VH-VL binders against Zinc finger CCCH domain-containing protein 19 (NERD). Designs and how they scored, part 3

Target 1, 84 residues: Zinc finger CCCH domain-containing protein 19 (NERD), of Arabidopsis thaliana (Mouse-ear cress) (q9siv5r801to884)
Amino acid sequence: SDETMEWASKELLDLVVHMRRGDRSFLPMLEVQTLLLAYIKRYNLRDPRRKSQVICDSRLQNLFGKSHVGHFEMLNLLDSHFLK

## First folded at step 4 (VH-VL; framework fv_bermekimab)

Design m12c (from p2 with heavy chain W101Y L102F)
Fold by ESMFold2-Fast, scan of step 4:
Structure m12c (fold): chain C 84 residues (1-84), chain A 118 residues (1-118), chain B 107 residues (1-107)
Amino acid sequence: as target 1 above (84 residues)
Amino acid sequence: QVQLVESGGGVVQPGRSLRLSCTASGFTFSSYDVHWVRQAPGKGLEWVAAISYDGSDKYYAESVKGRFTISRDNSKNILFLQMDSLRLEDTAVYYCARGEYFDSFDYWGQGTLVTFSS
Amino acid sequence: DIQMTQSPSSVSASVGDRVTITCRASQGISSWLAWYQQKPGKAPKLLIYDASSLQSGVPSRFSGSGSGSDFTLTISSLQPEDFATYYCQQYNSFPYTFGGGTKVEHK
């Protein structure tokens, strides 16, 4: 009844923990966006034939529910993963 | 050859509306996020609005939110900017630009001037 | 919003000079930064994306460096066609924002 709510969905926390070596502490949206873009760059996930698209690996498929996402689409989908 | 060509600019009066168009050719328009960027005479660049490749997501600069509407027609390779309630501070050359690399702008149109009569 | 502070506002240079332009982001933007060249009456032209990646067709005398919040555009040996205004732009977060521009002009 007095449990602190997590600040993000399980799927977003999985990305955050992976990129921050186990640290699950709160990140504001701007920092999560930076971290997501770093992930995409690190794993070379940009679609070479549809350059406005990301080819989602398993982690991003869990996060976004899609095999491909555009940049703006990712930002909208990220918003839904922030919890109150 | 990739081309973006703007049209629809002109001389308007404050409070009026204007619709800008940008016609794309030489690439698969439906695969790209596209943007409007403006530049007031003698000033720097200001990002105005963006639309996702499929038209489902739209983003606006705070200065134009509620007054400008971005849209696209992928069947005709045309990007639009509907500008309502125009203000003197909207005086600028308006460029359409192709989003690339999440998004830097690798191709720009030549721009269309929006200005106001006294 | 992320503010991009570009310096200097103008630089006077001669053909053959090394020209350095800096751009500072108010927050960390990793390497999500582009550089543009704009000549009077013309649209901007992309020179560099991802802070240091040279756009195809752009001469090798242009180079970009930096990550996080501090970035530099270098022109190693200024040519007559390089007299122009240069802008940085971040694309880490919406709204996308540009630096104020640096005018490279004749001494």
Scores: ipSAE 0.202, ipTM 0.785, lowest interface PAE 3.9, mean pLDDT 87

Design m13b (from p1 with heavy chain G99D)
Fold by ESMFold2-Fast, scan of step 4:
Structure m13b (fold): chain C 84 residues (1-84), chain A 118 residues (1-118), chain B 107 residues (1-107)
Amino acid sequence: as target 1 above (84 residues)
Amino acid sequence: QVQLVESGGGVVQPGRSLRLSCTASGFTFSSYDVHWVRQAPGKGLEWVAVISYDGSDKYYAESVKGRFTISRDNSKNILFLQMDSLRLEDTAVYYCARDEWLDSFDYWGQGTLVTFSS
Amino acid sequence: DIQMTQSPSSVSASVGDRVTITCRASQGISDWLAWYQQKPGKAPKLLIYDASSLQSGVPSRFSGSGSGSDFTLTISSLQPEDFATYYCQQTNSFPYTFGGGTKVEHK
């Protein structure tokens, strides 16, 4: 292909675009982690009964493939969404 | 009451192995990611390793990768740190800590000391 | 790795003094910062999480502020039990990293 400028999966780009008001520009892993944590905080997705776990909304279920995910599970799963 | 109690520390020779344990009580252990943090005598805190609540994911500090293995037994509420190929620079008090994630490490154990004989 | 630079390394203070400790991250960490207190021979105790949220049971004389890369822990009126070493920690990304510590000691 000539060039697709996609640096990340469709699911990760959906999160990035949502959090950055349409901006699809490349973000390093650290910055993506920061956006993800901000998303979780903004939408109050922490499980009140298991605070180290997230109850995934539809966007995070698409991203992680799970209804619940722990902090470290998310970090490990994010790696698979960077296209390199 | 939430408690974390470390054990297994002691005097060891370089190149040997040691297994540390951290026994949890007073909370649902299987719901928490848990960490090992160490502190060399007279020095600051150094993060060592973490294991996810179900044991499926682990992450290690570069200084211990390939030598240390973190594991857990949720049926017994025990966290382990298997320490292989021990070095003098591993001398420290080792703490286990519960991860409330965004609320950080809300509970720590009392620590267990790992030292070396010549 | 994110480096946490803590200053000062030590501060000499008297009961009733206002004490400020600063922590600087080598990269932006938003609000993902915690402060711990450690007394000799004891485990660290969580004081502040999420940069400014006071942990339950911690006296209100402790407060945290800052966002991004620069953070401050303030003790508004130092009490005898506050002589200890304080550490900041970033919780933004792995590996989690701690500041070098600040020892608050008697003048």
Scores: ipSAE 0.355, ipTM 0.817, lowest interface PAE 3.0, mean pLDDT 88

Design m14a (from e06 with heavy chain S104A Y107I)
Fold by ESMFold2-Fast, scan of step 4:
Structure m14a (fold): chain C 84 residues (1-84), chain A 118 residues (1-118), chain B 107 residues (1-107)
Amino acid sequence: as target 1 above (84 residues)
Amino acid sequence: QVQLVESGGGVVQPGRSLRLSCTASGFTFSSYDVHWVRQAPGKGLEWVAAISYDGSDKYYAESVKGRFTISRDNSKNILFLQMDSLRLEDTAVYYCARGEWLDAFDIWGQGTLVTFSS
Amino acid sequence: DIQMTQSPSSVSASVGDRVTITCRASQGISSWLAWYQQKPGKAPKLLIYDASSLQSGVPSRFSGSGSGSDFTLTISSLQPEDFATYYCQQTNSFPYTFGGGTKVEHK
């Protein structure tokens, strides 16, 4: 079957689908950030010693390529996952 | 006792510069992102700038970009705001505040007033 | 920028009244919203964080609710020390933005 170019990377779509119960439709950057923050809160991923840092679970390690990521770095890395 | 104390405010002429300081005590300053928030007399709160715990990342409100510079000295527990090219619209009480990413500002200084001679 | 629209801008109330203040974000911010109280000549004081969590030391008559874009602060039975200006704030995205404030004043 022909593939239409997705709006986001496979790793970002995995997060979006998980948080939206299967819905993979386009979300603007600010809404994706809100979804990511909801994920971090739900799974309690903020470092308790340094709350500006996130301790990445397997899904976020796939998304960011790191075991931990700072919030400023996270915003920059998210941008690279938007394909158009 | 956990606190933030601002200093450096005063009366200034338009176009000049002023440097504000905020001294932290009672907590590990180097572990926290910190912010500057201002309030014009009789008006609401306006977020001005933020600096990360290690000083590597900085953010500014559009109204102050290119004129204000935020910095910190973790060895002395001091936050700074260098204000250049000051305008009448910068008249405000300036507060420093402690706030980690996504968290509310749980500690505020008492504020320091920046005003202008006419 | 995320715009925070706060209403009403002022409310006249008496001791014992229930006061409700609303805050609307121009975009979804989940629960990344705080409420502050400010008295004349004083710095703001944190009342509520994460939309509905009461800051330690804050009286239980204060409560917050909402998620997404619509939020409320409720004072169930106004006390003399509650006459002040109240502000909401989103911490979801830079720049952080505050509502315009609600002044709770004597009838």
Scores: ipSAE 0.224, ipTM 0.776, lowest interface PAE 3.7, mean pLDDT 88

Design m14b (from p1 with heavy chain S104A Y107I)
Fold by ESMFold2-Fast, scan of step 4:
Structure m14b (fold): chain C 84 residues (1-84), chain A 118 residues (1-118), chain B 107 residues (1-107)
Amino acid sequence: as target 1 above (84 residues)
Amino acid sequence: QVQLVESGGGVVQPGRSLRLSCTASGFTFSSYDVHWVRQAPGKGLEWVAVISYDGSDKYYAESVKGRFTISRDNSKNILFLQMDSLRLEDTAVYYCARGEWLDAFDIWGQGTLVTFSS
Amino acid sequence: DIQMTQSPSSVSASVGDRVTITCRASQGISDWLAWYQQKPGKAPKLLIYDASSLQSGVPSRFSGSGSGSDFTLTISSLQPEDFATYYCQQTNSFPYTFGGGTKVEHK
């Protein structure tokens, strides 16, 4: 049981649930990063002109609050979505 | 021809400083993250540091944090590694390499040797 | 940090042999895995990127497979120019890390 209080923001859980077919159980930061990277690859979200930049789809715009995000900035923003 | 060429290696004494350079040609240097990788004699590859395409972000391996500083000059197509407080365990061939975030290193320099006297 | 465990450390082989090298990540890295070849006195050369994609100009006898945490580099029929040291590398997370290397040497 992971309780009713979630370990992550609703925006991060949306990504996690989508990628893990409904499984919302806790993931450490490094595993969340790997899952986010899998999402970016699956949906071809890297900017072809500068691959260190991500062109956010609607899910990532909800997560990061931006239409474009650099990889260092993206990893920093992920920290804010871990609750407690 | 896409190339990276290192320079600045040599023989130093422990505790001294050395600055390595890596000159890029044949591609738009300012569009790529670039890295330093080292290899001690007879040993494997060890990643050292990265600098983002615009120079605003950097990351260092724990073994060199606080002693090495990565920088770049996009107007001259040069990558630098300032190595302070050098230790015997820093003995290695130092390579610069091109690799955008998540991508493999497709272009490498030929390396420059850093070693110690006495 | 993500540790990359490569095996074997060395393999003795003859021209025409099938050579298999394995690489294990300490945690999942999807397919953010590259393989490099290094000959004595030379810089590494990229062979495989994204776990299984062959770099342009690299002979088709080289192939990569695997995903998640277990990866394999295969040389289907070893040629004289293939005697070298091979390294895997993860590009999933900083710091980037390399396997310890596998030296393919003459029997």
Scores: ipSAE 0.388, ipTM 0.847, lowest interface PAE 2.3, mean pLDDT 90

Design m14c (from p2 with heavy chain S104A Y107I)
Fold by ESMFold2-Fast, scan of step 4:
Structure m14c (fold): chain C 84 residues (1-84), chain A 118 residues (1-118), chain B 107 residues (1-107)
Amino acid sequence: as target 1 above (84 residues)
Amino acid sequence: QVQLVESGGGVVQPGRSLRLSCTASGFTFSSYDVHWVRQAPGKGLEWVAAISYDGSDKYYAESVKGRFTISRDNSKNILFLQMDSLRLEDTAVYYCARGEWLDAFDIWGQGTLVTFSS
Amino acid sequence: DIQMTQSPSSVSASVGDRVTITCRASQGISSWLAWYQQKPGKAPKLLIYDASSLQSGVPSRFSGSGSGSDFTLTISSLQPEDFATYYCQQYNSFPYTFGGGTKVEHK
């Protein structure tokens, strides 16, 4: 797959492909946010002591570059992963 | 034990400014995103603004962008809403609320009324 | 912006009745939906988060269901303290938006 032909960064596509069983077709921002939040819920990544914080697993560390990320920070960072 | 208390509401004239405060107690304020939600008399709830736990990220409803400024002082456990260029349409009870579960609002203050006179 | 539509706007009910309130999002929001109860002159109280998770201290007669765009709040056996206005709220995307509210009032 050619990176310049993709609609999203490799890091975001990794999340999308994982959640959509291999489907890499375009998703609007709202649906990507929904997938991200579903991923966090599915893998129990909410910090039980700081419930507005996410403890990043390896996939989210690759996506966000951080071990911990706040809700607002996470949503803001998604914008940088859309290439078109 | 966990509590949010608003203050600073009152009667204002159109075009003037008002600063609302929300004091938190009974929890680690610096660990939570916090929000302002308003409700016009006899109407429903409207989300107004939000600020991240560390103050680095802020979000506003389009109707208040450029007029309202949200801020927080984590050393004093206080959330602020600076309201400039007030309009009759801003008449409402203003609630501060704690964001939980990314974010449902699990704790609310009792509200402070902002209304207008001639 | 995601528009949240609640139905009905009001419902007349008696103690012991089952009350059902619906909320429809204009776009898919997965399960990022909360339900609140508000009594006159009081702040809203969180009942349900993540569409179906009951907030601590809320009676089990309250339940939430749904995902995607259609959601339901059910009160299985209405009690005197349940006469109030109920709101749904999506928190999938900014700006966060609320439904118009459903008033549960005496028959």
Scores: ipSAE 0.203, ipTM 0.785, lowest interface PAE 3.9, mean pLDDT 87

Design m14d (from p3 with heavy chain S104A Y107I)
Fold by ESMFold2-Fast, scan of step 4:
Structure m14d (fold): chain C 84 residues (1-84), chain A 118 residues (1-118), chain B 107 residues (1-107)
Amino acid sequence: as target 1 above (84 residues)
Amino acid sequence: QVQLVESGGGVVQPGRSLRLSCTASGFTFSDYDVHWVRQAPGKGLEWVAAISYDGSDKYYAESVKGRFTISRDNSKNILFLQMDSLRLEDTAVYYCARGEWLDAFDIWGQGTLVTFSS
Amino acid sequence: DIQMTQSPSSVSASVGDRVTITCRASQSISSWLAWYQQKPGKAPKLLIYDASSLQSGVPSRFSGSGSGSDFTLTISSLQPEDFATYYCQQTNTFPYTFGGGTKVEHK
């Protein structure tokens, strides 16, 4: 009912709010990527044997819909979470 | 012991094609993402292309997109760069390098020179 | 693309000198930055990864620091084998981009 439209999906906003201490304001794609990479590093989510692969925790499984995701695939999946 | 060796460089004419190869030894090639990086004479380094460990993901610099194709043969431990529609600005030493996503390149080949006559 | 601005383009130094090279990213890259050394006619050699981690086999006189957009490579006491060109590289975002290089040459 609020006329204010969200700039991102609820799954992407969950990540953004978590990483930015409640701040849900708009971030461009490159800054969202940086924030996602900070999340992956903080929680040690890269596969130690194949570091181009991410082992998704519950938050990233909600975001990407997959238990494992490659870096290129991850970038493509992120684009779908920006609302236009 | 861990080694990357490039081959296939040479003198070409603009508009022609050339295929570079990079042979890996001393490590499990199929476990690593690998890259092509080039350096024009007297200039700095420019990242060209990357391919994932299994060959399913490929990424290119905008300057080469649509002209260059990266591929690999894990059974032979070889990385390829097919270069089509070559331009004078493609003149460079081409290095292959080992590096996983977000990681630095820890192993580099010796390089192979691609240059142009007329 | 993330632009990497490296300075200075060259520095004249003597053995025993402290040499400092800087690298600035056009946007934040967290700590996803590496430093390479290249000698004439040779491939680059990795010195530092993740902004401050020393690669195995690299002498301790090399150190890296910084995060976000501003980074520094320091050689605490220059040795004869250190005269070379040094490059920074961001690995945060494709395409990966390099700084323009800094040539460390004899005074």
Scores: ipSAE 0.378, ipTM 0.817, lowest interface PAE 2.5, mean pLDDT 89

Design p1 (from e06 with heavy chain A50V, light chain S31D)
Fold by ESMFold2-Fast, scan of step 4:
Structure p1 (fold): chain C 84 residues (1-84), chain A 118 residues (1-118), chain B 107 residues (1-107)
Amino acid sequence: as target 1 above (84 residues)
Amino acid sequence: QVQLVESGGGVVQPGRSLRLSCTASGFTFSSYDVHWVRQAPGKGLEWVAVISYDGSDKYYAESVKGRFTISRDNSKNILFLQMDSLRLEDTAVYYCARGEWLDSFDYWGQGTLVTFSS
Amino acid sequence: DIQMTQSPSSVSASVGDRVTITCRASQGISDWLAWYQQKPGKAPKLLIYDASSLQSGVPSRFSGSGSGSDFTLTISSLQPEDFATYYCQQTNSFPYTFGGGTKVEHK
């Protein structure tokens, strides 16, 4: 079923699918972090005055629930999106 | 200009404790994540720990978890490494380094040596 | 943890030689990679950040290339002051990890 096929939240799967051109298959935490960092770099989301801060676009606001996140906070919030 | 100066290294006995300090100058210390990196004699570099700019978040290498504590005093521009239950494997020059998230270490201290007597 | 494999462990070279050092990450790290130079008794010095960006004050004979998992540091024409040990480092994920180092020594 859909439930048994979901390894991550809808918000995290949206990011993963976007970055992997439709591929929603399971990724370990470390690989998801790498995709998230690639996303942040691609869209220039680091605050240039405080590089440890991320200015969230709409996708990251849906994922983290915040307009701005620190990198440690972001890593902690990411963990909550893994469902098993 | 930017400077980081380590102190507190010395000769210790196994099982004892030692506290290292790193004094920062020439930049807004409270705006930067700062790290400890060590290097055993004749060996390569090993990352030890990081503390966030405001001191609220920390991360440690597995080899030092539970024994070392990183902390900072932003009012004095000082980074600390409290080293408990010291082992012979902790013999190294300890460097402090400045590096924001994902960034390289653009400034390093001169290092302070931690070694052991019998 | 991300493993950083650096090769060669040492290279014997003469002034004027082109020296190439490689670094391989156990997983993709985009371009979150730095190169450092360390001389005996001294702290490491940043040479290259973001895989290919030259740090200010570093001579243009140093260059970095690569992305993902495979990275290269090149010294186009080795100078006497370049005999040192070189390290790569990933800053993609905690814990940060360094390569084992490459010693560039006199032939």
Scores: ipSAE 0.354, ipTM 0.835, lowest interface PAE 2.8, mean pLDDT 89

Design p2 (from e06 with light chain T91Y)
Fold by ESMFold2-Fast, scan of step 4:
Structure p2 (fold): chain C 84 residues (1-84), chain A 118 residues (1-118), chain B 107 residues (1-107)
Amino acid sequence: as target 1 above (84 residues)
Amino acid sequence: QVQLVESGGGVVQPGRSLRLSCTASGFTFSSYDVHWVRQAPGKGLEWVAAISYDGSDKYYAESVKGRFTISRDNSKNILFLQMDSLRLEDTAVYYCARGEWLDSFDYWGQGTLVTFSS
Amino acid sequence: DIQMTQSPSSVSASVGDRVTITCRASQGISSWLAWYQQKPGKAPKLLIYDASSLQSGVPSRFSGSGSGSDFTLTISSLQPEDFATYYCQQYNSFPYTFGGGTKVEHK
C-alpha cells in the first residue's frame, strides 16, 4: 500500500487549508488560482497605488517570499509550489 | 486623459512577420499590466498575451505561444507584439488594453488590423 | 481553460425594452467577471467589473448581477445608443476568456 505524497509545498498547503476549512486534498492549478484570488479579495490585499500589485500579508509573504507581488508574478511563483 | 494608440498592422503574407506597437499616455504606464486582445472579422474577442508592469512576466494564449513575443519599453510608454510565422488564422483587429482591478480591461486602444493578401 | 457560455447569441428589442443577457462559467469564478459593450468598428468599452460594479461614466440603466458561475447583465430601459454587441469576460484565471457575445439589434 503506498502513501500519497504531498501534492504541494507546505506554504501552498497552508493557504489551501485556511481557505478550505482544513481540507488538504489535491487542487489543480486552475482551482488554486481561484482560491488565491478569493483570498486576496477577502483580505483586501490589492495595492491602491499600483493596480497590478498585491501587498502580501504574512501568509502570502511565506508563500511568495516577497512583500509585494504582481498578478502574473503570482501565477509563475505558484507553479513552483506544485510538487512533481 | 488615458489613451492607448496601436500601430503596425497591415497586409501580410503567410509565414511573414509584423511588429505591433501600442503607445500609452495619460497614466503611469509602468504601474499597469497590459494586454493584447484580438478579434477576427465578424467574430468575438480572444485574449492573446499579457506583460507585467515591469516586463518580467509574460503570458500567452496557446494559439500564439512560440510565435508571438510581447515586450514593453517603460521609458517610452510603448507596448510591443512581435508576430512571427503568421498564419491566416491570425487575421484580426489587434487591441491593446490596460488592466485595472486585477486585470479587468478598463481602457482599450482603437485597434490595428492584421490581414492577408489574396 | 474556463469556458464562458453567453446567451442569447442575439436579441431583437425596441427602445424602452428591458434586455437581459446571461453568461455561464464552466467553473466557479467568484465575482471576477466583466461586461463590455462593442459597437461596429469600435473598441470594446468596459461597462461592469467585479460582476456588479458599474464603471465610472456608464449609465445606471446598466446593471450586473451574479456570483460563482451564473451572471446577468441587464439594461433596464434600452436606449438608441445601446444597440451593440455585449461580451462577458472572466479574469479569475489564465488564460482570460470571453463569452461568444450577444448582439442587441432593432426589432
Scores: ipSAE 0.276, ipTM 0.793, lowest interface PAE 3.8, mean pLDDT 88

